# Ledger of designs, part 5: VH-VL binders against Protein LST7 (LST7)

Target 1, 242 residues: Protein LST7 (LST7), of Saccharomyces cerevisiae (p53237)
Amino acid sequence: MSSTVISLAHFCDKHGPRIISVTQSAEKGTLGEELLVPDYPTESYCESCLLQFPEESTRSMRCFIEDVPFITTQYSSIRYQLLNSIIKRAFSEETMIYDNMPFIFFDDLRGLNLVIGFKLYDENARGNERRYCFILTVDSRSHDDSMKMLSEHWNFIIGGFDKMIAYIKNIHKSEFLGKNKTVENNLETLNNNAFIGSYLRANKSKFGRNLVSLTDDKFLFVRIHKWNSFLLHTVMNENKLP

## First folded at step 6 (VH-VL)

Design b1 (from a5 with heavy chain S31D)
Fold by OpenDDE, look of step 13:
Structure b1 (fold): chain C 242 residues (1-242), chain A 119 residues (1-119), chain B 111 residues (1-111)
Amino acid sequence: as target 1 above (242 residues)
Amino acid sequence: QVELVQSGAEVKKPGESLKISCKGSGYSFTDYWIGWVRQAPGKGLEWMGIIYPGDSDTRYSPSFQGQVTISADKSISTAYLQWSSLKASDTAMYYCARQPYEFGWFDPWGQGTLVTVSS
Amino acid sequence: DIALTQPASVSGSPGQSITISCTGTSSDVGTYNYVSWYQQHPGKAPKLMIYEVSKRPSGVSNRFSGSKSGNTASLTISGLQAEDEADYYCSSYTDSDTLVVFGGGTKLTVL
């Protein structure tokens, strides 16, 4: 079973590496109901980890592109262990993944993974920063096929993620500057410079904060869903991995 | 300075209950996990479990699940480890330690609480 | 009890370099860079020496270094000193129901 998924993950101050959202595709002509998660345990989540859709009762989102269903959920029930392992590995790597520099890793269990990280300034977070990453996962044992797919669609994939990240950063910046005009220089520095050591620097009480709150965009995850769906659809239509 | 101070040594008999404490200072107590580690005499370190004082989220090692209770009072920056009924095999040094996230490293450590259970 | 595998003891002379190994599995040390090392002197609490495989906390001597290859993490102590005589424990995150596991410990003797 080869499938491509896109995940949004973050480094939670409380939990460490955690998945925020996973966008998956189902089989053409189906409804993809097996990917929907009506209820999930929230005990392992905090405010920072929370996937929020505009409708409070909505925990998943579905759309169709050319009769292919795309679903975004807090986690993949089918691939939870795999994805969890992937994000933990992604955040355990010492590579500077927060400068929009793509990071790629592959193994027989986790397939091919492309990671693009970014940071957002938040005074309520440890080190005054929130850490995030998008992860494109190609769940295939064929490294060559996966790499071929990635190479053929490299500019499109990277461009897509860059666009999403830029959007998030921009709206976050606008929200932040609207409240605090004096910290503009610090915001840019924090968003562009990743130092892992700053994460432990906090003497003040910190609080969880999710991306919707940080950006003041209640539709942010809807947008991410749409972008991810489009990206997946484009990549998958051109390269069906066995 | 970040510090964890544990309660004093305990001498108990089998069947007795016990609650030992770990008080944190010098940092935001609610924003870090507190872990408990057992060390039997002459033996190695054993992870028991952790608690997040901010919301009392707790994780146990399977070996200690149901054997002990980990709790915290954030109002006084104190974590607890308790037994309802002690066994001789519970004789050990017990350490609390600060943990930055759910499976991060431990730093700093408390000075330890020696628990001796003998008939 | 599931534990990481360490040598029971290692020894070295002052000024020498010694290495302590910590062997796990693909479910812990082999997959994740969440290995820590602790020093424990007799009658004292453990002290963090290395975290995340190779990072040193503030105040820890640069004589202490960490690395990992495959399923084995290593603590290297260079320029061995008498004060380094202690027990050393490794730890790692695990994919199991146990979030954190410790090694069995290594007694380091300075000759």
Scores: ipSAE 0.788, ipTM 0.889, lowest interface PAE 0.7, mean pLDDT 88
Fold by ESMFold2, fold request of step 9:
Structure b1 (fold): chain C 242 residues (1-242), chain A 119 residues (1-119), chain B 111 residues (1-111)
Amino acid sequence: as target 1 above (242 residues)
Amino acid sequence: QVELVQSGAEVKKPGESLKISCKGSGYSFTDYWIGWVRQAPGKGLEWMGIIYPGDSDTRYSPSFQGQVTISADKSISTAYLQWSSLKASDTAMYYCARQPYEFGWFDPWGQGTLVTVSS
Amino acid sequence: DIALTQPASVSGSPGQSITISCTGTSSDVGTYNYVSWYQQHPGKAPKLMIYEVSKRPSGVSNRFSGSKSGNTASLTISGLQAEDEADYYCSSYTDSDTLVVFGGGTKLTVL
C-alpha cells in the first residue's frame, strides 16, 4: 500500500466535506485485493457525493501500471477516518478560495497535503455552484521528507491536477451551453413569444447532481481513475531511486 | 424572513411523556438541518442532535442517544423533540436552530421551550 | 466530556476593546476553521456573531471580529458598549460523534 494517495472531494450541501474518490496503489506484483471494496449500501449517499462508474453496480476500479495495482474507491476501510479529517481541514482553510491556485498544509497526524479547489455552476445547488478539490496526500511521519518529495514533483503534480480540472470545466461548460441552447430553442417552439421572458426566470429546485450528470460523460470517473493512477505511478516511480 | 417558532412552556411530572415542536418558515425547510440544544438553568449550551427533514436523516450526540427522539414532519415544516419518560434532570430550556450542513453554525435559533419537571 | 475552554468572566469599560478566548485541541480548534461565536442576553436565545473563525453574518456590527492562532480562537469586541453585556459561547466542529461542541461560556461585564 502506498503512503501517497489522490482524493477527489466536494462540499456537499447536506453533509459538508465528503470524499467522492480515493486513488491508491498496492504492492507491485499483487492484485491489490485488500484495497477493493465490496458492495455496500449507497442509498444514504447524496447523489452529488457518489462515485459513479459506467456499470451501475461497480464500486471500485482497478488498473495495473508496470505490475503495480491502482485502485479507486469511494470508501477506504484502511484510511477512512484519516481521509475524512483531511478533507474537513482542506475545505476550511482560508486559502481555499477556488482560484485554481494550489495550497499546502501539514500536521503530524494528517501528513503533507497539496490541494487545488474548483467550482462548477449548477442551478440545482445551493448558491448555484458546487465546490470540489483534488488532494495529493503524502502520508509520511517526517515533514522534511514529505516536503522534499513534493518539491521534486511540484510542477508535475500541479500540472496534472490543472489538466484534469480544465478538462472537467470545459466539458461541463460545453454540456451546460448545449443543454441551455437546446432547451431555449424547444421552449420558443412550445410557447407564445409574449411569455418567453417570464418562463426563463423560474427558480430551480435544489437537489444533488453527480459529476457524470454535470458533464454528460458516463466515463468521467474512469478517466479520473486512469489519470490519477498515472500521476501516482510517476511520483512513486521517481521515489524508488537509490 | 427566516424564523423558527417553538411550542410553549411545559410543566410535567417525572415519568410523563412530552413532545415539543419547532416550526420553520421563510426558507426551504427540507434543505437544511434542524439541531436541538439544551441549556440547563444557569448553565451553558449542549448540542443534543440534528435532523435533516428532507430525508429524516437523524444524528444524536452520544450523551443523548436513547434519551430522546428527534423527528420531523416536512408536510408542515415542523421538527420535534420527544421524551418517553421525563426525569427531573430534564428540566432545561430547549432550543432548535437551523444548520447549513451537519456540523455547521446555528442560525437562526428558535425562541426556546422551557421544560420543567418536578414532583 | 472534553469541551472548549473559555474564561468564566471578562470585564471592560465602555470604549475599550476586549478579547474572549476559546481554547480547544488538535481535534477541533487546532486543526479546523469551523469555529463560531454566539451572544446570549439574559432570557433570550443565542445569536450568531461570527462563523468560520472570522466571518460576520449580515446585521452583526463590525465591532465584533474573530481570529484563531494555534489551539485558541478569539472573539474581539471593539468600542465596548453597555448592550454588549451578555454571555458568549464558542463552538467548533470536532473529530467525534458529537460533531459540534460548545465552550462553557464567558460572562462579559461592562463596567
Scores: ipSAE 0.753, ipTM 0.875, lowest interface PAE 0.9, mean pLDDT 85
Fold by ESMFold2, fold request of step 9:
Structure b1 (fold): chain C 242 residues (1-242), chain A 119 residues (1-119), chain B 111 residues (1-111)
Amino acid sequence: as target 1 above (242 residues)
Amino acid sequence: QVELVQSGAEVKKPGESLKISCKGSGYSFTDYWIGWVRQAPGKGLEWMGIIYPGDSDTRYSPSFQGQVTISADKSISTAYLQWSSLKASDTAMYYCARQPYEFGWFDPWGQGTLVTVSS
Amino acid sequence: DIALTQPASVSGSPGQSITISCTGTSSDVGTYNYVSWYQQHPGKAPKLMIYEVSKRPSGVSNRFSGSKSGNTASLTISGLQAEDEADYYCSSYTDSDTLVVFGGGTKLTVL
């Protein structure tokens, strides 16, 4: 069974830490159907927590790389409790300061976790910002083996997360420059100081917003799925670079 | 400025029903959880449950599931704690408090509602 | 469901520092940094003093500080004053259906 997964999570104004998407692999040569999730009503998820693919009925995204299936879903049916515990720890770590600096933690229960936090300006969010992280989890009880894998792939994993985060931030910034000049000032503050929010601007009506809405990119989660699948496949092959 | 104001003290007999209230002001009532906390006389604090008035999402501590009903009327910025049949062991101070997310800290607190249940 | 352990009482003289402990397990204080501290004077509602282990809300004196090591969180009050005499409760997120639990409380006496 694959021991490595990638999660995207955020700190929801209503729920606290919640997973938005999980990318997992199945055994080579299979279809990975045990990782697919059934249809579910989207009203059961708050807007900011929701994984949203372009086709409204799609709940699982699947691709194959060298006959290995990679699946991205809202939740993991096989690791649900584990991943929820991991993100609650991750967002509470003192080193979670949303400055694109990676950190790691390990314990026997939660395995080895590499985390990068980032934030986006959103005047509809409490404090005018939404907080996110990407997490690579090695679900293994062997600290030495997990650390060895992480050390061998460190630059690749960090570079991969940085690239996706930069994409998200840049397209989010471009969306706001086309709509409101006063938002440009808040984006510059956000970009220059990740911890100082937009306290100097009037708060707007508060409600959850999906990353698709924040970026105006209906394919955002397809891109995340494909990128995360590529990252996972590369680390599974034990190559430091693709 | 941000304030939670609770209904006044209640003296009841076992078997009677009761509904106490918690009115919020000075903030967006529908954007925060309201939690209920019990403090028996001379005892510590015990979390009972929480409601998100914006959509009425309600969660209960297992010890209180089925024992009380938590509700809210967002049109008047008011949350409620309700018993259908009081017991003497329900004698306590009951606080409402605002929470920023479902397991967040409690700030501010209401002034408390003393409920006394005796024959 | 699982209470956090606090000493029943602590005491100190004006001007001194005191520390109140809050001991949990690896399912709460030992793993997560969602610890809060509350001050309660007799007949009054609790007041938030510290949240997320060490953060101080506005209006709370900088004489109050919080920290954590292992399974134990600590509230430290420096420059002890008569007004600090109160009950103090910790709370934490837990890996349980209750989500939040409180400690049993500590009576602080200023001598």
Scores: ipSAE 0.767, ipTM 0.883, lowest interface PAE 0.9, mean pLDDT 87
Fold by OpenDDE, fold request of step 9:
Structure b1 (fold): chain C 242 residues (1-242), chain A 119 residues (1-119), chain B 111 residues (1-111)
Amino acid sequence: as target 1 above (242 residues)
Amino acid sequence: QVELVQSGAEVKKPGESLKISCKGSGYSFTDYWIGWVRQAPGKGLEWMGIIYPGDSDTRYSPSFQGQVTISADKSISTAYLQWSSLKASDTAMYYCARQPYEFGWFDPWGQGTLVTVSS
Amino acid sequence: DIALTQPASVSGSPGQSITISCTGTSSDVGTYNYVSWYQQHPGKAPKLMIYEVSKRPSGVSNRFSGSKSGNTASLTISGLQAEDEADYYCSSYTDSDTLVVFGGGTKLTVL
């Protein structure tokens, strides 16, 4: 099993930092069954936290690249605690920036993590914004090897995330403008506003929205799976970390 | 003004049941957690559990799991803490407080409900 | 149960600056910036003074500030006033089944 994982996480108005999806790879020549998650009721998740595929009954996605299985699930069955800890730390960091600026942290328990944050405007969210991040996790005991791998593939990794985030932002913008033509000039400004103390304000009732709804792209998580799988495969082919 | 108002002080005997209340106002009651915190006389604060009134999602501290029941009625913006059988050791001040997310900070706090259990 | 460690008591004179420490572990304060501070006067409910290590809610005096280094969070009160005399509790998110843990509390006396 590969030590490198890509997660999509968000700051849920209800739950705080939560994982939306995890893409992992298994050993070449296997089916990666160990990465699959048991069936779970979607009702156990709030709308904002849900991983949604075009087929509503689908809970995971698997593909193969050169006989390597890549699987995306709502959570990691084998790295559940680790990844939850990582995302909670990521969202708590003062240096976290939501403008696609890379943020890196390392510790002995959580390995090496690259975080790319971004925001989407949503008037139905607390603070009028949804906060997300992609996280590349290298679950390795070797810091040096992890850093080396990251350095060697830096431009590729960052470029990949930038493209992915740009896509999400663009389709979200299109969806938003389609519904709210009068707000076009303010959208960028709104998205760039920092989340400051909005949780302390008495506000009107808000409700959860997932990325599919925000972007009106029912295939969004399929795309994310594809991108993540490609990214992982490319990085892994050149470096095997213990 | 965001406010939590708790029910009045209770004097009970061991073995009796009790249900105390916490009513929220000035904000969307269904969009924030309500946490319960115990403070024994002369002691510190203890997290008991939380409830999300919007869907009644509830979580308990391991120390209080099975010992109390947390519930809510969103129609009247009220959360509840109840015991089926009180013990002398349940004597304490009980606070409810609003939390923005599952493990967020507490603000504001209710005024507290003093529960005294004595034979 | 996991508890955060606070000094039992701290004292200072009016106008002075005092600091209250809150020491946890790598499973709470040392890793996450979900530390809060509460002020409690005798017979009153706790009041939020600091959240997320260093942020002040509206209405809280700028004399109160928070910081963190390693496994220790700190509450600093500058320009100490008589009204600051109270118990102070820290709290933090924890990786355990107990989502939130409190410190043992610190009694602040203004001399």
Scores: ipSAE 0.848, ipTM 0.922, lowest interface PAE 0.6, mean pLDDT 90

Design b5 (from a5 with heavy chain S28R)
Fold by OpenDDE, look of step 6:
Structure b5 (fold): chain C 242 residues (1-242), chain A 119 residues (1-119), chain B 111 residues (1-111)
Amino acid sequence: as target 1 above (242 residues)
Amino acid sequence: QVELVQSGAEVKKPGESLKISCKGSGYRFTSYWIGWVRQAPGKGLEWMGIIYPGDSDTRYSPSFQGQVTISADKSISTAYLQWSSLKASDTAMYYCARQPYEFGWFDPWGQGTLVTVSS
Amino acid sequence: DIALTQPASVSGSPGQSITISCTGTSSDVGTYNYVSWYQQHPGKAPKLMIYEVSKRPSGVSNRFSGSKSGNTASLTISGLQAEDEADYYCSSYTDSDTLVVFGGGTKLTVL
């Protein structure tokens, strides 16, 4: 079982910190069935919390890289509590994890975690922003080994996350401009800044929105899965941590 | 102005049922949690549970699970706390309060409802 | 019952600065920045004074400030005034089944 996991989380207006997706690897030569999650009622989820694949019935995605299975699910069936704890801590740091600034924390329970946060403008969200973060978790008790791995792959890992975040921001921007031509000049500021008073609409109803809707990219989570899988595979092949 | 107004004081006997209310105004009632907090006479604050009126998602403290029922009617922006059978130990001030998230802070608070249970 | 630990009472003279501590564990105060402080005058509902360790709501005096170190959060009241005499409660998110926990409360007396 892989000791490294990549999660996408967001701060839900209703629920607070919540996991949107988890990408995990299983043992080489297996199907990774243990990483699959049972059917869950999606009706109980907030729209903003939903992992959405192009096919509505699809709840997980699996791929193989060099006979290693990589699986993305809404949550981790085997690391559920751990990842929830990690996400809550990540978002408790607030400003420390936003604007693509890497944040690292380690403890005996949660292992080593690298967090990169980003925000998207959304007038339907509280505060007119949706907050997200990618988290690379090394579930190992060896702090030294984890840090060594992170250091050795730092540029690769950070570059990967930056690329993903940039992509999301860009397509979100395009979607936003397509709908709101009058705000084109301020969009960059909106994506980079937490608050712009001119866009506050006090009377507008607030509701949840998932990333697919925000970006108008029905394949967004497929892309994230592929990126995460590649990232995990690369990191894991070079350093096997206990 | 955001305000929570609770129902009036109650005097009950052991074994009786009771339902007290908390009405929210000045904000979108369905977009915030409502929490209930108990304060026994001369004692501290105790978190009881929370409800999200938008979908009636409800969570209880383990200490109050099964002891009380929290509900809401979003059509009238009102949350409820109810007992099926009161005990003398239920004598306390009960506060409702708004929460931005399931584990968030409480603001504002209702004025409280005093419940006295005595034989 | 899981509770945060507060001193039972603190006192100070007008104009002084006092601090109330709130000690938890790594499962609550020590890990998360979800600590809040409430002021309660006799016979009144609690009032939010500090949230998320150190943030102050609108309308709350800047004499009130919050901080955290390790498993202990602190509320500091500077320039103590007679009106500050009240009970103060801390709260925090917890990893347990109890999402939110309160401290035992601290009675502040202004001498």
Scores: ipSAE 0.642, ipTM 0.843, lowest interface PAE 1.0, mean pLDDT 88
Fold by ESMFold2, look of step 7:
Structure b5 (fold): chain C 242 residues (1-242), chain A 119 residues (1-119), chain B 111 residues (1-111)
Amino acid sequence: as target 1 above (242 residues)
Amino acid sequence: QVELVQSGAEVKKPGESLKISCKGSGYRFTSYWIGWVRQAPGKGLEWMGIIYPGDSDTRYSPSFQGQVTISADKSISTAYLQWSSLKASDTAMYYCARQPYEFGWFDPWGQGTLVTVSS
Amino acid sequence: DIALTQPASVSGSPGQSITISCTGTSSDVGTYNYVSWYQQHPGKAPKLMIYEVSKRPSGVSNRFSGSKSGNTASLTISGLQAEDEADYYCSSYTDSDTLVVFGGGTKLTVL
């Protein structure tokens, strides 16, 4: 089973820390089907927590890089408890300050974890912000070996996470500014107290928003899958002798 | 101010039913969990379960599964704890408390509802 | 059902500092920073004193502080005063189906 994974998680207003996606590799030359989640029930009652691909029935994504399968899923009956523990710890750490500053912690059972938190503005969220993080988890076989691998790839991983976070923030900012202009225009052109009051109340209703909705990018999770697969492949491949 | 106000003390006989209430005010009731906590006389606090009034998502501690019913009426900002058949061992103080997420801290607490079950 | 261990009682003199321990396992206090502390005076509802190990809500005196080391969380009350005499409960997230568990409680006596 893969010793290194990348997760995306958020702090849900209802649930607290929740995994949105996890990307992992399978053995070279296989199809990686042991990592696929072919049949799991969708709860769908919390949109902000869902991994959403453009095809409605798709719950996982797979790609191959140099004959290595990389799979992204939201739930894994085997990995979910481990990753759930990791994110609950990560969001509770004092060094999680959501400023794109990376931090590390060691989970004796789950390994070494590199975390970068970030925020997106959302009036529909408690506190008007949604909190997220990307996490690289490295096998805990040897703390020294995990730290060596991480130190050798530190700039690459941080740079990789920063690029994806910057992409998400930029398209979110563009969508948010466009939506706010529409709201402001409606207020300026509509002179209806009942409408204005109802619109503002509905617009400030607490409800979950998926990252796809926050960015208006139905391929967002496909991009995250491909980018995280690239990052993992590079780290795992460079950590071996030619 | 954020407040939770519970229904008054109850004196019941074994086998009777009971439904006690917890009314929230000063905040968006449907966006926070309401938890129920039992405290038997002279004993500590026991988490019983929680409900998210916005969608009625309800979770029970294994120790209380099947013994009580937790519900809410979001139209009147009220959560409920209910027994279909009380036992003498149900004698306790029952608190409701707001939680920011499903395992979050408890703040504020209701004033408590004393339930006494005796013949 | 109680996963967290607290001493049954502690005592101290006015002006002193005391600590109350809350010992769990690696499935709760040892791994996570979701420890809360509650003060309960007789006949009153509990009051949140500390959340997320060391954070104080508004209106709680800075004489109350929280920390943890390993599997043990601690509530420290400095400058002990008569009104601090109460029962104190810790709570924590746990990796069980229970989600949140309380400690058994500690009666603080101010001598």
Scores: ipSAE 0.635, ipTM 0.837, lowest interface PAE 1.5, mean pLDDT 84

